# Ledger of designs, part 38: VHH binders against Uracil phosphoribosyltransferase (upp)

Target 1, 214 residues: Uracil phosphoribosyltransferase (upp), of Aeropyrum pernix (q9yen3)
Amino acid sequence: MVAAVRVIGGETPLARYVLKVLRDRTTGFPEFRRYVRIAGSILAVYIAGELGWVEEEVETPLGAKAKELAPAGPVYLVGILGASLPMVEGFASMMPEARIALVAARRVEEPGRLKIEVYYSRLPRMFDGPAVVLDPMLATGKTVAEAVRLARDRGASKVVIGSIIASRQGVEYISSLYGDTPIYTLALDPELDENYFIVPGLGDAGDRALGVEP
Short names: E, the ipSAE of ESMFold2; O, the ipSAE of OpenDDE; V2, 0.75 times the mean of E and O plus 0.25 times the DockQ between their complexes.

## First folded at step 18 (VHH)

Design x5 (from v8 with E100T; framework vhh_7mjh_2; at its last look DockQ between E and O 0.91; V2 from the best seeds 0.63)
Fold by OpenDDE, look of step 18:
Structure x5 (fold): chain B 214 residues (1-214), chain A 128 residues (1-128)
Amino acid sequence: as target 1 above (214 residues)
Amino acid sequence: EVQLVESGGGLVQPGGSLRLSCAASGFTFSSYRMSWVRQAPGKGLEWIGRITSGGSTDYNPSLKSLVTISRDNSKNTLYLQMNSLRAEDTATYYCARTYTWEETYEGKTTEWYEYDYWGQGTTVTVSS
């Protein structure tokens, strides 16, 4: 099964504008954070369609009844630290009741392979609902795959991936492991460079989001 | 609005049994883990047990033989069956919507429980 990929930038001019700002090398970290947050909010709008909803009746101030939607159950955001921090906040601003889980991973280079090691996690013991894995950059897909695995192993009813930019290779990798995991991204870029950076991408999202790089 | 309303408390003799109920509303009850906790006069909060959305239970080892937690999702109700009650079981009993978290750093894991909504409680007094 091939994972369904929705490229939001192809549908929403606002997403392309967000990408313009984020991809621009002259964008400083304050604006970068701001627009990473906006990207998270945009992703929430689209990914919400993957989540469970139930109809609820409410009484308006006029005393009239209206039917609207509420989450069917807990929704979990799994943020991959640290670049996802503003992204998670952006998503959570759209769904304030979402629970936030965190994962931090590092790359360990071994002869012949790149290994991902999760050295920190704050996760529910069991997911009582869907999990949205958020990482601004879906490059090789290995880090995101670990987060997906953790969510699945812990009982997530559904796992959805949200990224700002995904690479073709990253998408293929996720598809090879978790073909039933939808991927929502603002952009799909064609390749990775020798350092596993997405090209054209936006550089190091972590450094830029945290203000490490000027 | 999320609401939890406990009932069934009262005066019971030592050795007696009691069944508490917790009526839930304002959320999809069947999707959430629930817990029973209690607070005796002058003492801290003590967890009694937990039940997952699917009905799996976990109990305080000190109370496991005396309590049974169950739920009826069709009625949005949580239950606590208590048997062989003792004076020391005198307390206010609360139901709470529950989340379990695990934090792991460099292979070391800690676990904690979060309760985001509570009922008003129902008081159980065990006395001869």
Scores: ipSAE 0.530, ipTM 0.846, lowest interface PAE 0.5, mean pLDDT 93
Fold by ESMFold2, look of step 18:
Structure x5 (fold): chain B 214 residues (1-214), chain A 128 residues (1-128)
Amino acid sequence: as target 1 above (214 residues)
Amino acid sequence: EVQLVESGGGLVQPGGSLRLSCAASGFTFSSYRMSWVRQAPGKGLEWIGRITSGGSTDYNPSLKSLVTISRDNSKNTLYLQMNSLRAEDTATYYCARTYTWEETYEGKTTEWYEYDYWGQGTTVTVSS
């Protein structure tokens, strides 16, 4: 009925520390970017449980055998451009063989209506494994929903969403369309403002991560 | 460590048939797309065909009537059957692990293929 939402800030103080740095208005461009990357790595630890794994036996330098896990097949990261670049890199650093796909969207001005256009994508023709859609800010959910649709239309049987901050409105929107798509986020904030920014949020993640001040 | 090892090459007469094998190890073979690609002496690479994890195939149109790609996921092995061989089919034949990509910009779409691991190749010579 509703997308499972896991709020990592309630599970580890490290996520709360990352949020403190990212939310702080005084955090400058290099540090903001670094902590977006760290957030991506944290998400990888928590999202790993949604991905497929197989047992693999290895031999240690001592000549002993150990059973461990390896990915069951391809894993795809779908970055929603803006601030997602450091986040995708942070996630990928935890799973180096993951393939990186990209989606770029822009706001299309329309009176009384928020509309977005995906004007660039680099995606697998077919997803041969799970897809992780990464967007630092799950605000209205419209861009993330389009990325989920693109992955599903291209054969992804498992799609997971990772964000740093999600709004209640964004989560509800995703749930209305894709109730079987889990959402992992460091924080869940209660509302959007009139410009669709998450409140209390962290401001414009794209501007802060890329060194552009609005 | 991903490994792909081709075998079954050799000398064959024009009009003959040959089956090549590619033994895979170090990854979950059944989960990946695979391709056959060849390189004739002094020429560039020419794709032969691709096969999905489930066995669906896509072939180079110029070779479609002459080749069949199959896989045995229980044996981690990819196959290339070639029939009615000609001197121009003399080449080194490679298997490769494959991803398929699509790039779209302003509504215009380009498809392309990534090969992240290759075998060492097996040489086929078609000669009288």
Scores: ipSAE 0.554, ipTM 0.801, lowest interface PAE 1.9, mean pLDDT 90
ESMFold2 (binder alone), look of step 18: mean pLDDT 82; pTM 0.786

Design x6 (from v8 with T52Y S53T G54S E100T; framework vhh_7mjh_2; at its last look DockQ between E and O 0.47; V2 from the best seeds 0.00; counts 0 for: pae E 2.3 > 2)
Fold by OpenDDE, look of step 18:
Structure x6 (fold): chain B 214 residues (1-214), chain A 128 residues (1-128)
Amino acid sequence: as target 1 above (214 residues)
Amino acid sequence: EVQLVESGGGLVQPGGSLRLSCAASGFTFSSYRMSWVRQAPGKGLEWIGRIYTSGSTDYNPSLKSLVTISRDNSKNTLYLQMNSLRAEDTATYYCARTYTWEETYEGKTTEWYEYDYWGQGTTVTVSS
């Protein structure tokens, strides 16, 4: 099964504008954080379609009845630190009741391969709802895959990935492991360079989001 | 919808015993840790004890000798047995679903607990 990929920038001018700001090498860290947050909010709008909803009736101040939607159950955000921090906040601002889990991973250099090690996590013992894995950059897909694995192993009813930019390689990697995991991204870039950076990408999202100037 | 409904409260004499029940619905009861807490009039919440999915229990040291927590997963029910009740045990008793977080750093795991759902409580009055 091939993972479904929705490229939001292909259908929303606002997403393309966000990408313009984030991709621009002259964008400083304050604006970068701001627009990473905005990207998180945009992703929330689209990814919400993957989450469970139930109809609920409410009484308005006029005494009239209206039917709207409420979450069917708890929603979990799994933020991959540290670049996802403003992204998670942006998403959470749209769904304030979402629970936030955190994962930090590092690259471990091994001969002939790139290994990802999760050295920190704050996760529910059990997920009793869907999990949204958020990472601004879906490059090789290995880090995101670890987060997906953790969520799945802990009982997430559904796992959805949200990124700002995904690479074809990253998408393929996720598909190879978790073909039933939808991927939502603002952009899909064609390739990775020799250092596993997405090209054209936006550089190092972590450095830029945390205040390291390009 | 997650629901917890406590029952079994009432008036009891000092030295008496009481068994409270908590009926759970809307979630997989057997998959969650459960806790009992109480609130005396004019006082804050006091933790009574916790029961794990395995059936093992932890208690407030100050109450350990007086309480026993158990669960029947087939009935989705949590129990609190209280013995040798005193006037100071007068309180509203709540059952709470216990949400567990696991924090892991460099292979070392720490658990954190949160009560994410509560019942409406059942009142116990100990008086002669």
Scores: ipSAE 0.538, ipTM 0.851, lowest interface PAE 0.5, mean pLDDT 93
Fold by ESMFold2, look of step 18:
Structure x6 (fold): chain B 214 residues (1-214), chain A 128 residues (1-128)
Amino acid sequence: as target 1 above (214 residues)
Amino acid sequence: EVQLVESGGGLVQPGGSLRLSCAASGFTFSSYRMSWVRQAPGKGLEWIGRIYTSGSTDYNPSLKSLVTISRDNSKNTLYLQMNSLRAEDTATYYCARTYTWEETYEGKTTEWYEYDYWGQGTTVTVSS
């Protein structure tokens, strides 16, 4: 099965500029957070093509009518808690009526094994519209995969993934489980290190975006 | 622009019936859950019931025998039929667009509802 991956850094120089700021080790906490938000807005522009739209007629101040587009129904953003918060806000600023769902996960201590536990979620009872799963860093893909599973279990027939940086390993993992789930990312990086950080990456997106101690 | 406009309120005698309407525009009405909520003078909000996209309904148990909620997706209209009205049913009646949420923490689940758009309300007075 094959997941479609769109690497936005290859489609617009604005994404490359945002990446330059976010990857730069000298970028401070307020500016990092600001540009994570901007990355979310860029993702909204590109991911909009995956969402359902209907024509709507509007009347202009001139009294003339025009046909434009509106979302076909509810749109849900599923944020992976931590670093995704500014990114979710940036996406939502482009689609203000999108509903925001949240998932929090933690690494469970087990020798020689990476296990992820979702310990908190705030989800619609039923996804009666598309779900956009947002996580700045698609590293191993395990947390994103759980968020996709939760959305599908609650009826989402369309799930799209948005990230700032994805690893090849994370994309392959998602493809092995959910090959029909599109992945949009600003960059696709080749490696994870021994601590599961994306390389070259940008470091710890959560620490840099939220201003918390490591 | 999402708009919800209630109508059909007015004066009704005790024991009477009344049908309220809520005209919806600016969104795909058939894709959304809808609710009726009321507020009696000097009191807080009281949920009446909700209708799902399937047409299924849930009602406040204390009002269940009094009310029926329906929708006509072809007319983008939500309805509230009220019967056997009493003086205590005097209130402003609102329709609202509804989302249903579940929050789970460490295995504990809590359900709650979001109302993102409201109508202006229509007033029902039950008096003789």
Scores: ipSAE 0.452, ipTM 0.759, lowest interface PAE 2.3, mean pLDDT 89
ESMFold2 (binder alone), look of step 18: mean pLDDT 82; pTM 0.790

Design x7 (from v4 with Y100W W106Y; framework vhh_7pa5_2; at its last look DockQ between E and O 0.90; V2 from the best seeds 0.00; counts 0 for: banned pattern WTW H100)
Fold by ESMFold2, look of step 18:
Structure x7 (fold): chain B 214 residues (1-214), chain A 129 residues (1-129)
Amino acid sequence: as target 1 above (214 residues)
Amino acid sequence: QVQLVESGGGMVQPGGSLRLSCAASGFTFSSYRMSWVRRAPGKGPEWVSTISGSGGSTDYADSVKGRFTISRDNAKNTLYLQMNSLKPEDTALYYCARTWTWEETYEGKTTEYYEYDYWGQGTQVTVSS
């Protein structure tokens, strides 16, 4: 495994079941969206270990005291619009006080250069807590890298990436720029095709999650 | 359970002073930005002042700048608003709120705004002759 990558499909059969549903070409729009949300929730369980926690004493209905954990401070989820929306919701359902930041990017054609333009963002002025960048497909890594840059430029001391499927190329790209940024993904696939889709992948996650194509 | 409890309001003559307090519990107070927001009779909420978690960064509405001072004591989980040179237009219900600051950018145009996820019950400040 490459440094800073954790492949959740090797750690729980639930991740493999979610992958089976999402990869299946016959999975329809309502079910695809539902399982993208479930993938987000699974990521929350595993990514929680990268976040800050403090001990907190609570009193039970029996009047007894117990020490448990609470978030140390703010947590930000950075969703890359559109395919990440159900995934972000699934993650947030596990950590309901997390704040949701948004980034929308598009490819800009330049001769001999792949360029990403962020045309819309909703970001905290300062990331005064960890940032979790969520994108279902870490393909080339270009858009995720831009989201990581935006969070770091606004003071994020800790950035973690969550994806459903990452490509080896995308992981290597992120590692070359942000070697200290952990990547959590359900699966790590070996290749990109000529159109930069992950192979075997799951097709176009955006189209499948948002109901654009069957 | 996040709890915010304001106190220190009352009636005061124009030119007078008051110090508001907000006791916070149920979260790591020092990690969160906090604000004072007020609601005058017949008006919607108006932002007054904001302070960073550490206390190192403060900001004020133009209408109160130079007269009000926001501060916090993170060891006591308490937010303060020192209000000097009070005017009748400062009459309002004053709320303590946990605050998130946002920048929204579209096609190069940036708008800043605040979001409040927890709110106290408020403390009444009345400035009258």
Scores: ipSAE 0.578, ipTM 0.801, lowest interface PAE 1.6, mean pLDDT 90
Fold by OpenDDE, look of step 18:
Structure x7 (fold): chain B 214 residues (1-214), chain A 129 residues (1-129)
Amino acid sequence: as target 1 above (214 residues)
Amino acid sequence: QVQLVESGGGMVQPGGSLRLSCAASGFTFSSYRMSWVRRAPGKGPEWVSTISGSGGSTDYADSVKGRFTISRDNAKNTLYLQMNSLKPEDTALYYCARTWTWEETYEGKTTEYYEYDYWGQGTQVTVSS
């Protein structure tokens, strides 16, 4: 099963503008953070369609009744540290009731392969609803895959991935493991370089988001 | 607005029984884990019991195991705490709370804790001869 991928930049000019700013090497870290946050908000709009909603009646100040939607239950955001911080905040600003889980992972170099090790996590003991895994860069897919695994193993009813830029390789990797996991991304880039950076990508999202100047 | 309203508290003699109720509104009750928490005079909040959204899973503090039973009626949006064999040390203000259970792991070491985002006003339980 191949994971469904929605490339938002193909649908939304605003997403392309966000990408323009983020991809620009001259964009400093304050602006970079701001637009990572905006990207998170945009993703929330689209990913919300994957989440459960129930109709709820409300009384307006005029005394009239209106029917709108409310979350069917808990929603979890799983942020992969640290570049996802502004992204998670952007998403959470759109869904303030969402709970934030965190995962930190490091690369462990082994002969012949790159291993990802989760060395920190703050996760629900059991997910009582869907999980949205957020990482600005879906490069190899290995880090995101670990987060997805953790969410699934802990009972998430649904797992959805949100990224700013995904690589084809990353998407394929996720698909190979979790084909039923939808991926929402602002852009889908064709390749990774020898250092597993997305090309053309936006560089190191972590460094740029955390204040390291390009 | 999320609202939780506790009731059923009172004064009982040691060995007596009480049944607490918590009426919930403003959210999809059945989707959320709920807990009872109590605060005795001069003490901080103490976790008493937790029940899953479906009611299929329950957990209790050691101090109340075998005496207290947590349950829920999702059709009525109500949480219950049946308290039997009450002791003076059970005297406290009892709260119902919407609950999140967390695990924090660092370098293989895990800590578990509960988070409560909404509480009721509490119902007083006094056990005295």
Scores: ipSAE 0.756, ipTM 0.895, lowest interface PAE 0.4, mean pLDDT 94
ESMFold2 (binder alone), look of step 18: mean pLDDT 85; pTM 0.824

Design x8 (from v4 with Y100S W102S W106S; framework vhh_7pa5_2; at its last look DockQ between E and O 0.89; V2 from the best seeds 0.00; counts 0 for: pae E 5.3 > 2)
Fold by OpenDDE, look of step 18:
Structure x8 (fold): chain B 214 residues (1-214), chain A 129 residues (1-129)
Amino acid sequence: as target 1 above (214 residues)
Amino acid sequence: QVQLVESGGGMVQPGGSLRLSCAASGFTFSSYRMSWVRRAPGKGPEWVSTISGSGGSTDYADSVKGRFTISRDNAKNTLYLQMNSLKPEDTALYYCARTSTSEETSEGKTTEYYEYDYWGQGTQVTVSS
């Protein structure tokens, strides 16, 4: 099964503008962080369609009744630290009642393979609703895949991935493991370099967003 | 908007029983874990009991285990707490709270905890001779 991938930049000029700012090497970390947040908000608009909603009636200040939508249940954002921080905030600003889970993972290079090690997590013991995995860069797909696995294993009713830029390789990797997991991304880039950076990409999202280079 | 309204509190003698109710509205009740939390005078909030969305699983504080029973009627959007063999130490304001369960793992250590995002106004339970 091939995962459904929605490339938002192909549909929304605003997304392309966000990408313009983020891809620009001259963009400093304050502006970069700001636009990562905006990207999160944009993703929220589109990914919201994957989430469950129920109709609720409200009384307006005029005393009239109106029918609108509310989340059917709890929604979880799974942020992969640390570049996702502003992204998660952007998403959460659109859905303030979303619950925020966090995962920190590092890449460990072994002969012939890249291993992902989760060294910190704040997760619900059991998900009582859908999970949105957020990572600005879906490069190899391994880190995101691990987050998806964690959410699935803990009973998430649905898992959706949101990224700013995804690589072809990353998408293929996710598809090979979790074909039923929709991927929303602002851009789909064709390749990774030898250091597993997306090309053309936007560089190191963590360094650029946090203003700290380890 | 989310609303939780507790009722059923009162004054009873030691060994007596009370049944608390919590009417929920403004959200899909069955999709959420629910808890009872109590606050005694001069003390911080104390977790009492939690029940899963479906009602299939329950959890209790050691201090109330065997005496209290948490239940829910999802068709009525109502949470209950049956309190038997009440003690003076059970005197508190009892709150209904919408609940989630989380765990944090760091450096090999895992901590489990309940989180509450909405509370009612509480119902007073007083156990006195």
Scores: ipSAE 0.089, ipTM 0.532, lowest interface PAE 2.4, mean pLDDT 92
Fold by ESMFold2, look of step 18:
Structure x8 (fold): chain B 214 residues (1-214), chain A 129 residues (1-129)
Amino acid sequence: as target 1 above (214 residues)
Amino acid sequence: QVQLVESGGGMVQPGGSLRLSCAASGFTFSSYRMSWVRRAPGKGPEWVSTISGSGGSTDYADSVKGRFTISRDNAKNTLYLQMNSLKPEDTALYYCARTSTSEETSEGKTTEYYEYDYWGQGTQVTVSS
């Protein structure tokens, strides 16, 4: 395990409860989507410690002053379409001023390689603040690595990854490319199957969240 | 509590000058791109000018280029618009807006967008002839 990986399932029973619902094969798409949103909100609580904060003084209705915290500057969420949509919304609900960027990618097979192709993106011209890359499933890590690269190339000096389930292979792949990039996940599962699904995993997050199967 | 408060508007003759100010509070001003946007009577909003957080990059609408200068003083949390050679068509309510930019790329086509998440109440500029 790379020192920057944090498995939230070991830190709160709420994460384990969310995982129970999401892993259960009988969970239907409305409940699955709802709990993907909840997972996004949980990630926001834990990932907040990686984001920059400044003290701000506020005056209460009683006329008293209190020192609290606000984001040091813009915060960006990078969603890997499409299963990340509810997850991004859940995260954003905790930080409403966060800006949302989107990346859509597809797998393209070439001789000897599993390649990804980004065919749609909506990105800030410059990430002038930290970026949080959100993908429910960090399987091989290749799509997430491309999103990390895009954010860094556009100026992000800090990138954090949030997932619901990560594989050991995916974590090691990210670490080999971006050793300082923290990974927050609800669960870390030991392997991928021959079709690159995380095992035990939760199946296909997109199919289960969106109510349509391509 | 993000606040943007514009000032410096007023009535001026054609060819005259005005300097608008926008006092910013409730956020780290230097970390954010800022814009001036105006709304003329009977018209929708029109982008006027944008400046980067550091002040190092500026951009202007064609209709004001060469006549207007955007600037900022990050130590005073203040955005400025110097307006010279004013014309009757510059008559509008001028807003200070906190701004971000994005690029949308789809199958090789790229479109740029400005987004505004906070606005001031505006300051009226009237150029009468």
Scores: ipSAE 0.098, ipTM 0.594, lowest interface PAE 5.3, mean pLDDT 89
ESMFold2 (binder alone), look of step 18: mean pLDDT 85; pTM 0.819

## First folded at step 19 (VHH; framework vhh_7pa5_2)

Design y1 (from x2 with W106Y Y113W; at its last look DockQ between E and O 0.90; V2 from the best seeds 0.77)
Fold by OpenDDE, look of step 19:
Structure y1 (fold): chain B 214 residues (1-214), chain A 129 residues (1-129)
Amino acid sequence: as target 1 above (214 residues)
Amino acid sequence: QVQLVESGGGMVQPGGSLRLSCAASGFTFSSYRMSWVRRAPGKGPEWVSTISGSGGSTDYADSVKGRFTISRDNAKNTLYLQMNSLKPEDTALYYCARTYIWEETYEGKTTEWYEYDYWGQGTQVTVSS
């Protein structure tokens, strides 16, 4: 099964503008951080369609009744540290009741392969609802895959991935492991370089968001 | 708005029984894990029991195992605590709380804790001869 990929940049000019700012090498870290947050908010709008909702009636100040939607249950955001911090905040601003989980992973160099090790996690013992895995850059897919695995293993009713930029390789990797996991991204870029950076990408999202310029 | 309202508390003699109720509103009750927590005078909150959203799994503090039973009626949006064989040390204000269970793992070491994002006002249980 191939994971469904929704490329939001193809659907809304605002997403493309966000990408313009983020991809631009001249964009400083304050602006970069701001637009990572905006990207998170945009993703929330689209990913919300994957989440469970129930109809609820409310009484307006006029005493009239209106039917709207409320979350069917808890929603969990799984932020992959640290580049996702602004992204998670952006998403959470759209769904304030969402619970925020965190995962930190590091690259471990092994002969012939790149291994991802999760060395820190703050997760629900059991996901009593859907999990949204957020990582600005879905590059190789290995880090995101670990977060997805953790969410699945812990009973998430549904796992959805949100990224700012996904690589084709990353999408393929996720598909190979979790074909039923939909991926929402602002852009789908064609390749990774030898250092596993997305090309054209936006560089190192972590460094740029945190103000650590190489 | 989320609301939790506890009831059923009272004064009983040692060995007696009480059944607490918690009426929930403002959220999809069946989707959330719920807990009973109690606070005795001069003491911090003590976890008593937790039940999953579906009611399929329950957990109890060692101090109440075998005596207390947590249950829920999702159709009525109500949480229950059947308390049997009550002891003076069970005297406390009992709260129902919407619950999340978290685990933090660092370098292989895991810590677990409970988060209660909403509480009721509590119902007083007094066990005295």
Scores: ipSAE 0.802, ipTM 0.902, lowest interface PAE 0.4, mean pLDDT 95
Fold by ESMFold2, look of step 19:
Order: C-alpha cells, then structure tokens, then sequence
Structure y1 (fold): chain B 214 residues (1-214), chain A 129 residues (1-129)
C-alpha cells in the first residue's frame, strides 16, 4: 500500500503564506525561525485528527458542566535534531501535555548508498500512545524512516509524520517501508539536488532556523 | 484537571502491613503508567514500584521486592500498594505518580530515568515500636 500524503498548502492559504516566507531567500534568521515555529503549530491542527480523543466533562465558572475533548492518552513528538527544534516547539504549544522525544543522526560514508547513523536518542522505553515524527525537510526520508522504526519497535500504536516540505523521493521511500504511516506536509516538491536538498525547497532549514546562516 | 489522592497510611509496628490507595481522576487512568515514590525524613525521592497502564507489567525497587505488591483497578481508577513485612526504613511519605520511562542513548551507551508529571500530596507511613 501507499502512504497517505496530505498537503496542507492545498487546504489553507495560511500554509501557503508560511511557505512564501520560508522559501524567500531574503527572509532573515529570526523571522525564518519564527515561521518554522508557526508551521509546527499548523501541523498540530491538522495532525490532531490522527490522534485519539475522549470526551471529558468540565465545570465552567458558571457552575455548569460541559463535555469537551481531551487526548485519549500520552502523545509523543519525535523531533529530528536540530532543524526540528522550533517546529517541535510550535507543535507542542498547541498540545502542551505532549512528551518530547529526540533523535539525532549524521550522514556516514558507506559504499553504494546514503548511510544514516543515529548517534543520540532520547525516547520513551515504550510509546504508550501515538508518535508524531517531526522533521522540517522530508528529503531522502532515511532519517525519518529510522525515527519511525524506533517508535514502532517501542510499541507506538500509530505513527504520523509531519514536515514543512517533503520531496517526492522521500514520500516514496517512506511509502515503500511504512505505507500505513500518514504524512502531513505544507508542500510536496518534485525533486532533490545532487546534495539531497529539496528543490525548489527553502535551502538548509537547519542553517536558516538555528542561526548558522543566511 | 489531573488529580491523584493517596490514602491508607498510618503507624504500624515492624513486621506489620498496610495497604495504600490512590484515587485518580481527570485523565484516562488505564492509558498511563503509574508509580509509587517515597520520601524518607530529610531525604530525596526514592522510586518504589511501577505498573503499566494495563497492569500487565510491574517492577520494584530491590529494597521492597517480595514485600510490596503494586496493583491497579482500572474500572475504579485506583492504584494500590500492598506493603507487608514493614521495616523502620520504610517510614516515609508515599506518593502515587503518573509516570513515563525514558531511555537516552549516546554513542551506544544507554541510561534510563523516570519522569513524573503529576503526583498527589502523599500519605504518611510510619513504622516504629
């Protein structure tokens, strides 16, 4: 089967405005970081539908009872260090009880392929609720796929992927491994360049978000 | 709002027994791992026992293994700690706490710790003649 991909830029003009700011080469460091955070908040709104909810009664200041919704249990955000940090914060601001897990990976030379090594992780021993894997750029998909594997191996009942921009190659790679894992992204771009950057993309999200460049 | 209310503490002689209860509300109790944590006079918190949301997995500190039994009744939203063969060293304020267990791995080496995001006011257990 093929992973369900939901392209948020086709569903709200706000996502397209965020993309305009992030893609613009003239957007400066503080504004870029701010809009990565905003992208994370938008993803939370859309990804919430994939999470489990229960009714909960509350008492208003008027003394009346109302039924609203609360998360059915733990929710985990899995951030791919470091470019995901503002995005994770934006997502968490919409669901402040979410637990934050972290994965850091590096590219390792390996004959005949792109090799990714996870050299640091901070993960629950068991994912006793859904996991949302967040990476601003779903490029080749290799780091995201490893994060998905880690969550599933630790018992996550559901894994959802959120990105700002995904490449067609990255989506196809995830679909080949995890066809039941939904992907939410603001944009889906057609290709990667020779350095595995998404094109037209937005450049290096990590550099732009964390103060290394413009 | 998440609430955890412990009860069942008291004074007992060495060798005696007590059963602690923790009433939970404001969240889906069965979805969360729970622990008992204690604070002896003048000391920091010490993990005592943990139980999975379903109740199918339990673990105990070495100092209480074989003497204490953690359990839960998910229909009643209640966590329990049965304490037998009590010793003076078990004297402490006992808390129930909502629990996450984390693993941090760096360059192949793994460490583990517990996060408690909510707990109650505690119930006092005093073991003395």
Amino acid sequence: as target 1 above (214 residues)
Amino acid sequence: QVQLVESGGGMVQPGGSLRLSCAASGFTFSSYRMSWVRRAPGKGPEWVSTISGSGGSTDYADSVKGRFTISRDNAKNTLYLQMNSLKPEDTALYYCARTYIWEETYEGKTTEWYEYDYWGQGTQVTVSS
Scores: ipSAE 0.640, ipTM 0.838, lowest interface PAE 1.3, mean pLDDT 91
ESMFold2 (binder alone), look of step 19: mean pLDDT 85; pTM 0.825

